# Miniprotein binders against tRNA-specific 2-thiouridylase MnmA (mnmA): the designs that were tried, part 29

Target 1, 344 residues: tRNA-specific 2-thiouridylase MnmA (mnmA), of Desulfotalea psychrophila (q6aiz6)
Amino acid sequence: MIKNITGIAMSGGVDSTATAILQKQKGPVLGFFMKLNQPDYETQRDRVSQIAQKLDIKLEIIDLTEEFQEYVLKYFSASYFKGLTPNPCIICNKEIKFGLFQQAILRQGVERIATGHYAQIHKTAAGYQLHKGVDPHKDQSYFLSRLSQEQLAHSIFPLGGMHKGAIYDLVEAHGFHDFRGTESQDVCFLEQDNVVDFLEQTAEFSASSGNIVMNDGKILGKHKGLHRYTVGQRRGLGISYPVPLYVINLDVKNNNVIVGENEQLFHKTMAISDIHWISQPEREDLLHASVHIRSTHKGAQASVILKENNRASVIFDEPQRAITPGQFATIYKDTQVLGSGVIL
Short names: E, the ipSAE of ESMFold2; O, the ipSAE of OpenDDE; V2, 0.75 times the mean of E and O plus 0.25 times the DockQ between their complexes.

## First folded at step 19 (miniprotein)

Design y3 (from u2 with K24E E34Q K51R; at its last look DockQ between E and O 0.93; V2 from the best seeds 0.85)
Fold by ESMFold2, look of step 19:
Structure y3 (fold): chain B 344 residues (1-344), chain A 99 residues (1-99)
Amino acid sequence: as target 1 above (344 residues)
Amino acid sequence: SEELEKKIEELMRLLYEILRELREYLGDPRAVKQVAELIFELIRLIEKLKRTGDPEYLKELLEILKKILEILKELGIEELAKEIAEAIKEFRELLEKLK
């Protein structure tokens, strides 16, 4: 059988390497590596090139540096000006990895693009479903909750049905012996620390010092910019107080970091907006679902009240800690991702 | 204040019971959304009342409870409607004590 070419997203880590191995076994492939503003771009490029050479895969570089800057600056700056804590990996997946990068690859004439994500795509009569990866430690479906039907239709996730150990065994069988016990090099450099440093170095970003205060307005110290703080944070406050204090809220109007005790971080409710549904809910009024308020969250059962204009009100069965405006709430039914919205 | 806290705990349990009933109710999605949203607003209002002790929040709580009661009766969820009516009576009495 004659098969169309499959694109492979290569980034130099164990997951992308395993993906390349698996897909090359199935038919003709082309490797693609995206150039962004990575601080270690040259090193990563050289490593990806070496892996591609060893696997006999032709590699092409897609330069998205300018587009990446546009999206990152707009999204992150706007979020921080509003006192929101953005989620870089969700937006990067939606707009860059499965957006501009996928589009550029498809224009090269490939059929679909394989990536090393731990998630499953199920094609049904009603469309494409996104499901959790089978390895609960590695599952990345949370980060893919903004993908469209078209983006899913062009995607392959070969690792979704596999466990971590099998992936290491696979790459070792093909001559790659240096991945065990190391962090994946497929991790986006947009981790929170990197984004803050990146924004501070841009001439367009400005942050003002202000006060760290209790709810009653008592001043406990100074901060160096609201963008350096997130709800639930304990470390890096630079204050002395008889009991542990946590960031409770970012008050943009008064330029204050509001702190309080751990108990003040627990809430039964949240509102979400800008909901994107991968799969439409079966009811139009109310659903009971597992809701994840960040990637490391274990998920919590909640009543999700569907409202007009892509909004919802969420009532958790149990109080949840550190619900953070600007992050994404991802709605699951069993293993299926239904969709996600922005926490208000 | 101790009496108020106890009544709030009882009300919270009742609100979750109503939510559980609504999950299986398929007859009137508009009314289901209305009651569930009122419960959402009420839970947030309870947080404000517990934080501040301001009797104005107790007045608003009573108004929301009355709306919930009317819709529960319309939906035919009579046992929970009776419990909401009792809660309204109890909070009304508490509000009178704060005169």
Scores: ipSAE 0.791, ipTM 0.932, lowest interface PAE 0.8, mean pLDDT 88
Fold by OpenDDE base, look of step 19:
Structure y3 (fold): chain B 344 residues (1-344), chain A 99 residues (1-99)
Amino acid sequence: as target 1 above (344 residues)
Amino acid sequence: SEELEKKIEELMRLLYEILRELREYLGDPRAVKQVAELIFELIRLIEKLKRTGDPEYLKELLEILKKILEILKELGIEELAKEIAEAIKEFRELLEKLK
């Protein structure tokens, strides 16, 4: 093992650049860039290379294109075709970024990988805890909710204790002035975030037209495949109704998009499965926790009833809007990520 | 029915009170899970009832409440058990009126 070298996950963004700067100040570093299915890979590669050169960091490119296809893209497409809304970033973090990519870096004798994620790792006697970043607007702990103890053990999040403003100041102090106003894409492998076009280009695409219906069975129109619709969606329905209608459910069995009024999007209950625990709950029966039902959700207080086979029933204190099957529910105790499950 | 809606609201408050008590309960975790799961089912049932207005769901509601009552008695949560028993009575009376 090359002692004291930190691997830097470099993406060409402000956060990874700041991470590189901060870690280089602490000791020797090696830069790593992932080749995936980025539409603009060459442009990204060149940007990362320039940043690495400016920082005097040796850069290695790790090609995970096939693995990304297998673990992330197939999951993404298959989920939509099942009437589920996936979270590819959670899967990518688990399987690729902190999975195969981290492993490849560690095999080179690097002890830990530093990333620009806004989250915190606390080492305790009981293991590694994952906590929210201190910047509530930039917290990315939700996306890291599937990481193992081993993955956490080999990870560093230098930005977890910082606010985004301080990150810009830091990189600007080091001569990087072009990051302000740049936002990352929601889905890194999509051009212009067009999910529909991506899905329809997949080999597995076989979606058929069906009915848009109300709960009473009234047909309001036709849809062009369930993959085009998500719970809570209002736009693109192509229907006329006296009040705003939203997608409230996808009925895969009957190939129906069920629509309703905004009030019908609110529920006090949900079920989750395939729970991964970063930290084991203190109780085995009933938890009182903050539950985030999507990456942009602020969290809602809930009773979490722990069940066998990594399942739980969740009762929210207040009704939650647009609980979406296939999304991840992340369970928090204060700032600590306990774990996450798939919403059923 | 305004009466039904009021009773449902009262029941919902009671169910959440039970959940709060269960959170602090240090006894048999299996029994806690059972009650909590029944409450989960009951809340879902109430949501269906509100949406459909089908009185058949009231029958199911009563059956779940009876199960909750029995477990609360076993757990020694006497005050809330009494409130559940009263709720059962009230919903039974309402169901008879809706026939």
Scores: ipSAE 0.865, ipTM 0.954, lowest interface PAE 0.5, mean pLDDT 93
ESMFold2 (binder alone), look of step 19: mean pLDDT 84; pTM 0.845

Design y4 (from u2 with E34Q K51A L58M; at its last look DockQ between E and O 0.95; V2 from the best seeds 0.86)
Fold by OpenDDE base, look of step 19:
Structure y4 (fold): chain B 344 residues (1-344), chain A 99 residues (1-99)
Amino acid sequence: as target 1 above (344 residues)
Amino acid sequence: SEELEKKIEELMRLLYEILRELRKYLGDPRAVKQVAELIFELIRLIEKLKATGDPEYMKELLEILKKILEILKELGIEELAKEIAEAIKEFRELLEKLK
């Protein structure tokens, strides 16, 4: 094991570039780029290669195209066809970035992988803790909420203690002036295609038209497949009503889109399943925690009732809008990520 | 009715107070889970009751409150148990008026 080499996950973005700069200052590094199902792979590859060359970093390309399809894209499509809204980035981080990709890097004799994620790892006597990045607008800890202790042990987040402004200043000081205004989009494999177009191109696509209905059963129109709709959606319904209507639920059994007023989107309760704990909670019965119901959610105070089989019931102090089945609920104690589950 | 709405609001405040006390409770974790789960179910039921006004949901509400009452007594949370008992009485009276 070459104990002194750090692997750098390079993507061609400002954050990975800053990570490369910072780690190179600390010791020897090797660069790694993932080949996935990026629609602009060649352009990205060329960009990463240029950055690596400018930084005098040896770059290796790891092809995980098939694995990404198997672990991420199938999950993504299958979720929508079940009336669920997936989070492919959480799965990708668990299975690909900090999974197969990390393992491939470690096999090269590297001890740890550095990524441009805005999160912090704290090593304690009880294990590794995951914490929020110090920049509240750039915190990515939500997306890392499924990582194992082993994955955390082999990870470095150099940007977790920095603000985004300081990152731009850093890369500019090293001659990279073209990153401002080029923020990465949320879903890497959908940059050119919308979710609907992607889903309809899958081999498993079998969506049928059905009814758009109110809770009382009143039919307001027809939908073009459940996969086109998510909880809280207002646009694209094609219905006329005196007040704004939103998708409040997807009834897969009856193939109905249920719509209602904005007030009907607010709930104080949800159930979660398939909980993964990064850190075991101090109590086995009832937790008071901040719960994030999606990546853009600011977190809401809640009582988390721990149940058997990695399940929990959640009671929010205040009603939350558009709780969406299939999304991940991430449970925080202050800045610490305790774990996450799938919203039912 | 305005009366029902007011009573539901009062009950909701009480349920959250119970949750706060349960967070401080260091006794039997199973009993804590049971009460908390009943509160979870009750809040969901209240949401249905508000949406429909169906008296059947009020009957179910009373049954859950009775279970909460018994466990709170077992836990020695006497003050909140008394408040739950009062809530049961009030909702029973309201249910009788709706018949």
Scores: ipSAE 0.861, ipTM 0.952, lowest interface PAE 0.5, mean pLDDT 93
Fold by ESMFold2, look of step 19:
Structure y4 (fold): chain B 344 residues (1-344), chain A 99 residues (1-99)
Amino acid sequence: as target 1 above (344 residues)
Amino acid sequence: SEELEKKIEELMRLLYEILRELRKYLGDPRAVKQVAELIFELIRLIEKLKATGDPEYMKELLEILKKILEILKELGIEELAKEIAEAIKEFRELLEKLK
């Protein structure tokens, strides 16, 4: 265990650089960069190394390539066989960034690791709470909704109380002038298309063609595999029809892509399973809470009916568009993340 | 039809009123969960009824409404139970017109 040293997750972007600057002001730090399947690994490693050198931070590389590849294949394959649309960023945070990566850092005796996430950790008498970052346009709390109490206890999010503009100002004041206007994806690099291509190359993954149909069974065309389609999708259907059509459901049993008009994407209800609670709700039966059905969703008030085996039935006050099985529903009380579950 | 759409909207308002009352009710969490879950299933059934017009969904709707009525009586939520009983009567009459 390295006394008083804070680990820094460094990725070469503006947010991780700002994190390193802020934490070094508070005490000694040690930098960590994880190797996964980054397309530009050598370029990113060189950039992280230069930043670490400029900040006088010792950098260690933790190679998780094998573990990541095995996990990705199993999770995505299982999801697509069930007609589900997986959420790579939520799972990557839970299992990789705050799982394997965090554990590797802790094994070196470092007690806490700081990352550049826009979210807040509040310690209370009842445990650790996860809250939205103060910048509503950069808030990442949705993607962190699967974290455990132990994962939160070992984490520091120095950027959670800041706005993105202040982050650029901070790094520029410390000699880093090249971040403005660049695209930086510090949290998750999983390319959906790359994962689909990888699955199709795997001998154990099998997908067959089927029909594109209306709700009444009318056949409008053929598809090349359910895994290529997402609820709410309008383009790439390869069909001709007088009005715009959208994927409204993936029917695994009949191997059909079901399409319909935009109005058929709106629903007042959804079921969720595999709920993970960061903070236990105060009632055991019924909540009225804000529920987000994807990261870009503005949140919607809903009645959340708590069921056995970490399940819930959700009734929205207003219809919600494109509720997508396999994605995560995150339950909020004001700014606090209570938990999340898998949309069925 | 226009009459069916109007009665569905009245029922939906009643269902949300019941949900609001249940959020205030602290006496029987098992019964609260049961009636809330029946409302969840009923809303899904209403969506199917609106999409298809199939009178079999109206028969299922009536079955669920009767279960909700019994639990509301058990919870002592009398005014809303009376409103559910009236809705049952109205939907039964609509179903007879469809035969």
Scores: ipSAE 0.811, ipTM 0.941, lowest interface PAE 0.6, mean pLDDT 88
ESMFold2 (binder alone), look of step 19: mean pLDDT 83; pTM 0.833

Design y5 (from w2 with Y57E; at its last look DockQ between E and O 0.91; V2 from the best seeds 0.87)
Fold by ESMFold2, look of step 20:
Structure y5 (fold): chain B 344 residues (1-344), chain A 99 residues (1-99)
Amino acid sequence: as target 1 above (344 residues)
Amino acid sequence: SEELEKKIEELMRLLYEILRELRKEYGDPRAVKQVAELIFELIRLIEKLKRTGDPEELKELLEILKKILEILKELGIEELAKEIAEAIKEFRELLEKLK
């Protein structure tokens, strides 16, 4: 039997700690922590180092700060300039965590990399499948829907078959008693608010003020940049009106934030582009599948009409609220992730 | 108008029945894709028509329905094709009232 070294993505939270514990029981491991532009990097690094030391795991730090900064400026600035709401966590997983980070780890002779994601990888005769984690409240498969076959082949998700409660029990049984009852540190730090703040601090980023308007053109107020607003948003508009108003659309051409009543957020159709398939659909014309339009969406049954150039037209069985251009629509068949595309 | 809204609701139910029928395997995937895409376009046009009541959008709706009818006949979906033909007659009458 040949034992290969497994890399452990360590981030200082309960999920990555449980992952390290589980994988060390199975064979030799090396720990890896990536340096990006994390808020409180020094605190997180010290925490990860303490955990690695307690587990007797050698820890390496991979510095990707320059690559991350260039990527953030290009992708997110371009998205916001076009009035799109990008998805930081999906892109970070595809390009950074399972991209640059994974490749750097593999170059050190590590066979595969384990991360604390709540998702399952199934190898079949046709390739690797991505499936939901068994804990429906912790499932992270949505955020992994852009991964390639090669990225999946090098990945291990030990927590995919477990529930969150068991994870706390596991780490406590191994001497880690300070996770329960606190906020997890295993979330992607690329939240939209953090990216917006970062972009505004960059000297080259400039946003133009404009109007907040109703669909009929009535001006209700001013905005300080389209990038600060998301479809479906109600708070932070700074306007007065007799009934609640929501962001309906970002009009780049006229530099307007268009607002309206809640009913105007519901639509039965959407178009998606740049589809990436982890697993090819069973039909070439259309499929009936569960489609998730954001990570917090419970999924909705839809007809997905397959078009040329990795595009699709989607017809939901029931209207969906706040379909947001720039976010990702992830297509599921039962527990299996088939793929994802960018909402237009 | 109230009459137009009633007929639109009936049409929407019919379009979803067609989508459910298209889940069956037919020997012409290109035709299935074409009719499904026409339904997608029609649902979007219906939203615009409900806001405007514009006879031009109603004319476009009729043209899309005619294309859907032809493809349903090619696919052998006879009962739903008959229902689409009846919808075409009803919307044609509505269009004549608006002239």
Scores: ipSAE 0.838, ipTM 0.946, lowest interface PAE 0.5, mean pLDDT 88
Fold by OpenDDE base, look of step 19:
Structure y5 (fold): chain B 344 residues (1-344), chain A 99 residues (1-99)
Amino acid sequence: as target 1 above (344 residues)
Amino acid sequence: SEELEKKIEELMRLLYEILRELRKEYGDPRAVKQVAELIFELIRLIEKLKRTGDPEELKELLEILKKILEILKELGIEELAKEIAEAIKEFRELLEKLK
């Protein structure tokens, strides 16, 4: 093992660049870039290479294209075809970034990987805790909610204690002035975030037209496949109604898109399954926690009733809008990520 | 019915009060879990009932409340058990009026 070398996950973004700068100040580093199904891979590779060169960091490219297809893209497509809304970033972090990619880096004798994620790892006697980043607008702990103790043990998040403004200042101080105004894409493998076009190009695509209906069964129109719709969606319905209508549910069995008014999007309850615990809850029966139902959700106070087989029933103190099957619910105690489950 | 809506709102407040109480340490986690799950089911049923207005759902509501009552008694949550018992009485009376 080459002791004291930190692997840097370099993506060509401001956060990974800042991470590289900070870790290089602490000791020897090796840079790593993932080849995935990026539409602009060549451009990204060149950018990363230039950054690595400017920072005098040796860069290695790890090809995980096939693995990304298998673990992330298939999940993504299959979920939509089941009327679920996936979170590919959570899966990618678990299986690819902190999975196969981390493992490949560790096999080279590197002890830990540093990434530009806005989250914090606290080592305790009971194990590693995952906490929110200190910047509430940049916190990425939600996307890391499926990491294992082992993955956390081999991870460093240098930016977790910093605000985004300080990150720009840092990289600019080191001669990188072109990062301001650049935002990362929500889904890295989609051109222009066009989910529909991507899905329809898959070999598994077999979506059929069906009805757009109200709860009373009134038919308002036709849809062009359930994969085009998600809970809370208003645009692209192609229907006329006196009041704004939203997708409130997807009825896969009957191939119906169910629409309703905004009030019908609010619920006090949900069920979750396939719970992964980063930290085991103190109680085995009932938790009071903040629950995030999507990456952009601010969290809502809830009673979490723990069930067998990594399931839970959740009762929110206040009604929550557009609870979406297939999304992840992340359970927090203050800043600590306890775990996450799939919304049913 | 305005009367039904009012009773449901009162019941919802009571259910959340029970949940708050259940967050305290009690001796039987299984019983706590059971009553909490019943509350979960009941809240879902109430949300459905508000949409459908189906009297059969009101009957189901009463059955769930009876189960909640028994577990609250077992847990020694006497004051809230009394309130649930009163709610059962009120909803029974309402159900009789709706026949």
Scores: ipSAE 0.863, ipTM 0.953, lowest interface PAE 0.5, mean pLDDT 93
ESMFold2, look of step 19: ipSAE 0.835; ipTM 0.945
ESMFold2 (binder alone), look of step 19: mean pLDDT 81; pTM 0.818
ESMFold2 (binder alone), look of step 20: mean pLDDT 81; pTM 0.815
OpenDDE base, look of step 20: ipSAE 0.862; ipTM 0.953

Design y6 (from w2 with R51A Y57E; at its last look DockQ between E and O 0.94; V2 from the best seeds 0.87)
Fold by OpenDDE base, look of step 19:
Structure y6 (fold): chain B 344 residues (1-344), chain A 99 residues (1-99)
Amino acid sequence: as target 1 above (344 residues)
Amino acid sequence: SEELEKKIEELMRLLYEILRELRKEYGDPRAVKQVAELIFELIRLIEKLKATGDPEELKELLEILKKILEILKELGIEELAKEIAEAIKEFRELLEKLK
């Protein structure tokens, strides 16, 4: 083991560049770029190479294209075809970025990998805790909610204690002036965020037309496959109604899109399964926690009833809008990520 | 009915009060989980009942409340148990009126 070398996950973005700068100041580093199914891979590779060169960082490319397809893309497509809304970034972080990619880096004798994620790791006597980044607008702890203790032990998040503005200032001070105004894409494998086009290009694509219906069974129109609709969706329904209608549920059994008014999107309860705990809860019965039902959700106070087989029933203090099956619910105690489960 | 809606709102407030109480340390985690799960089921049932107005769902509501009552007694949550007992009486009376 080469003691004191930090691996840097370099993507060509401002956050990874800042991470590289900060870690290089602390000691020796090696750069790593992950090849996946990025539509602009060549352009991104070239950019990363230029950044690495400018920073005098040796860059290695790790190809995980096949693994990404197997663990992330299949999950993504299969979920939509089951009427679920996936979160591929959570899976990618667990299986790829902090999984196979991290392992590949560690096998080279690197002790830890640094990434540009806005989250914090606190080492305690009981283990590693994951906490929110200090910038509430940039916090990415939700996407890291499936990491193991081992993965956290080998991770560094240099940006977790910083605000976005300070990151720009840092990279600009080091001669990188072209990052302002560039947004990171949420889903790295989608061109222009077009989920529908991606799904329809898959070999497994088999869409059947069905009915758009109200709760009372009234047919309002036809849909072109359930994969085109998500709970809370208003656009693309192709129906006329006196009041705004939203997708309130997907009835996979009957191949129906159920629509209703905005009020029908609000619920006080949900069930979750496949809970992964980063930190074990203090109680085995009932938790009071902040629960985030999607990456953009601000969190809502809830009672979490712990059940057998890593399941829970959740009762929100206030009704929550568009609880979506297949999404992840992340459970927080203050800034600490306790764990996450799949919404049923 | 307006009367049913009012009673349901009152019940919802009571259920959340029970949940707040259950956050305190009690000696039997299993009992706590059981009553909390019953509350979860009951809230879901209430959401359905508001949409359907089905008297059969009201009967189910009563059965769940009875189970909640017994567990609250076992846990020694006496005041809230009394409130649940009163709610049971009120909903029984309402159910009789709807027949």
Scores: ipSAE 0.858, ipTM 0.951, lowest interface PAE 0.5, mean pLDDT 93
Fold by ESMFold2, look of step 19:
Structure y6 (fold): chain B 344 residues (1-344), chain A 99 residues (1-99)
Amino acid sequence: as target 1 above (344 residues)
Amino acid sequence: SEELEKKIEELMRLLYEILRELRKEYGDPRAVKQVAELIFELIRLIEKLKATGDPEELKELLEILKKILEILKELGIEELAKEIAEAIKEFRELLEKLK
């Protein structure tokens, strides 16, 4: 009987292994591994297969390489062409991992899918809520801020209530002793996180040379393409100047990298668009909430003014550094993720 | 410009006081959204005005302040409306100096 079987998203890392161990203790499981554009796919596949075999878990590989190219890689490249800095992991979670991958698993009669994410799902009378994981250093709720109610309803995050140290202890107790010295890659399709090399290897990607300028128009140097730069960046400018300079803006219309001193990176306001709400705000006019402008941001209190067409105007209580168009702003109420939008 | 900087700092503190006041429940969410959005626009204009000192931007600042004043009166936020009215007078004087 297939009823009540839990699917396990297995990736070969310590978190997915711990997830598999915990869920197998609770009932019957089936393992699933995504084939994407991983640079080390065969090594990862072999590792996942070995782990599944050791745990006596039947493993299926679901090939989503074409869909990953269509939904994630095209978005990533197009964003850089527009002078934006994208977040491909948020899109991958929404469209691939909890989208097509989840759907393929459910079609096999599996009821729910467990993943090794450090986040919590709370079911309430009003629906499903997404909350931060309890380990503040490992919390991944930011990356899950675009999930739908249906996606959350079919998901289990067994690690959300645990700390990373306990995860290592758990897998070691089950015979896995080689995880503590390993590190994970931030973006799954990049070789050693090299964005520039990835973008420049595409046949259709092209970039025009242009100027590195100050706000007053003073030319300080030349750049080899806007795709090489992100707001807040200091390294890799290749210019000589008496004080440190940072990228403060990417001017697509004039093909200029605009630089300035650190103080020019601070702003009290931002606009966001394409807001997705996991949980609808209680008020229709404005919120006072914690807003994270990137995954590594500590969060900042802000007034969030709700506008039509899934837009908002954000006023931070304190100036924020390096607000970056194309990244996601995630809105929290205490530990709860309310939703996210794209920074303009 | 030192006088302008001082008045801008005073205005910024006032704008954040209004934002804190808007956290209270009011019976007109449309008006709350309108004044909050005007404050957003004004903060962005203030950043531009600090860089330029342009009389046209100061004139635009005054127009936004007048709209904020009217909505604060509509919401019954009378003490902060009085402070906005005083700010309007001060910025009118500054605009006259730039002529």
Scores: ipSAE 0.848, ipTM 0.946, lowest interface PAE 0.5, mean pLDDT 90
ESMFold2 (binder alone), look of step 19: mean pLDDT 81; pTM 0.815

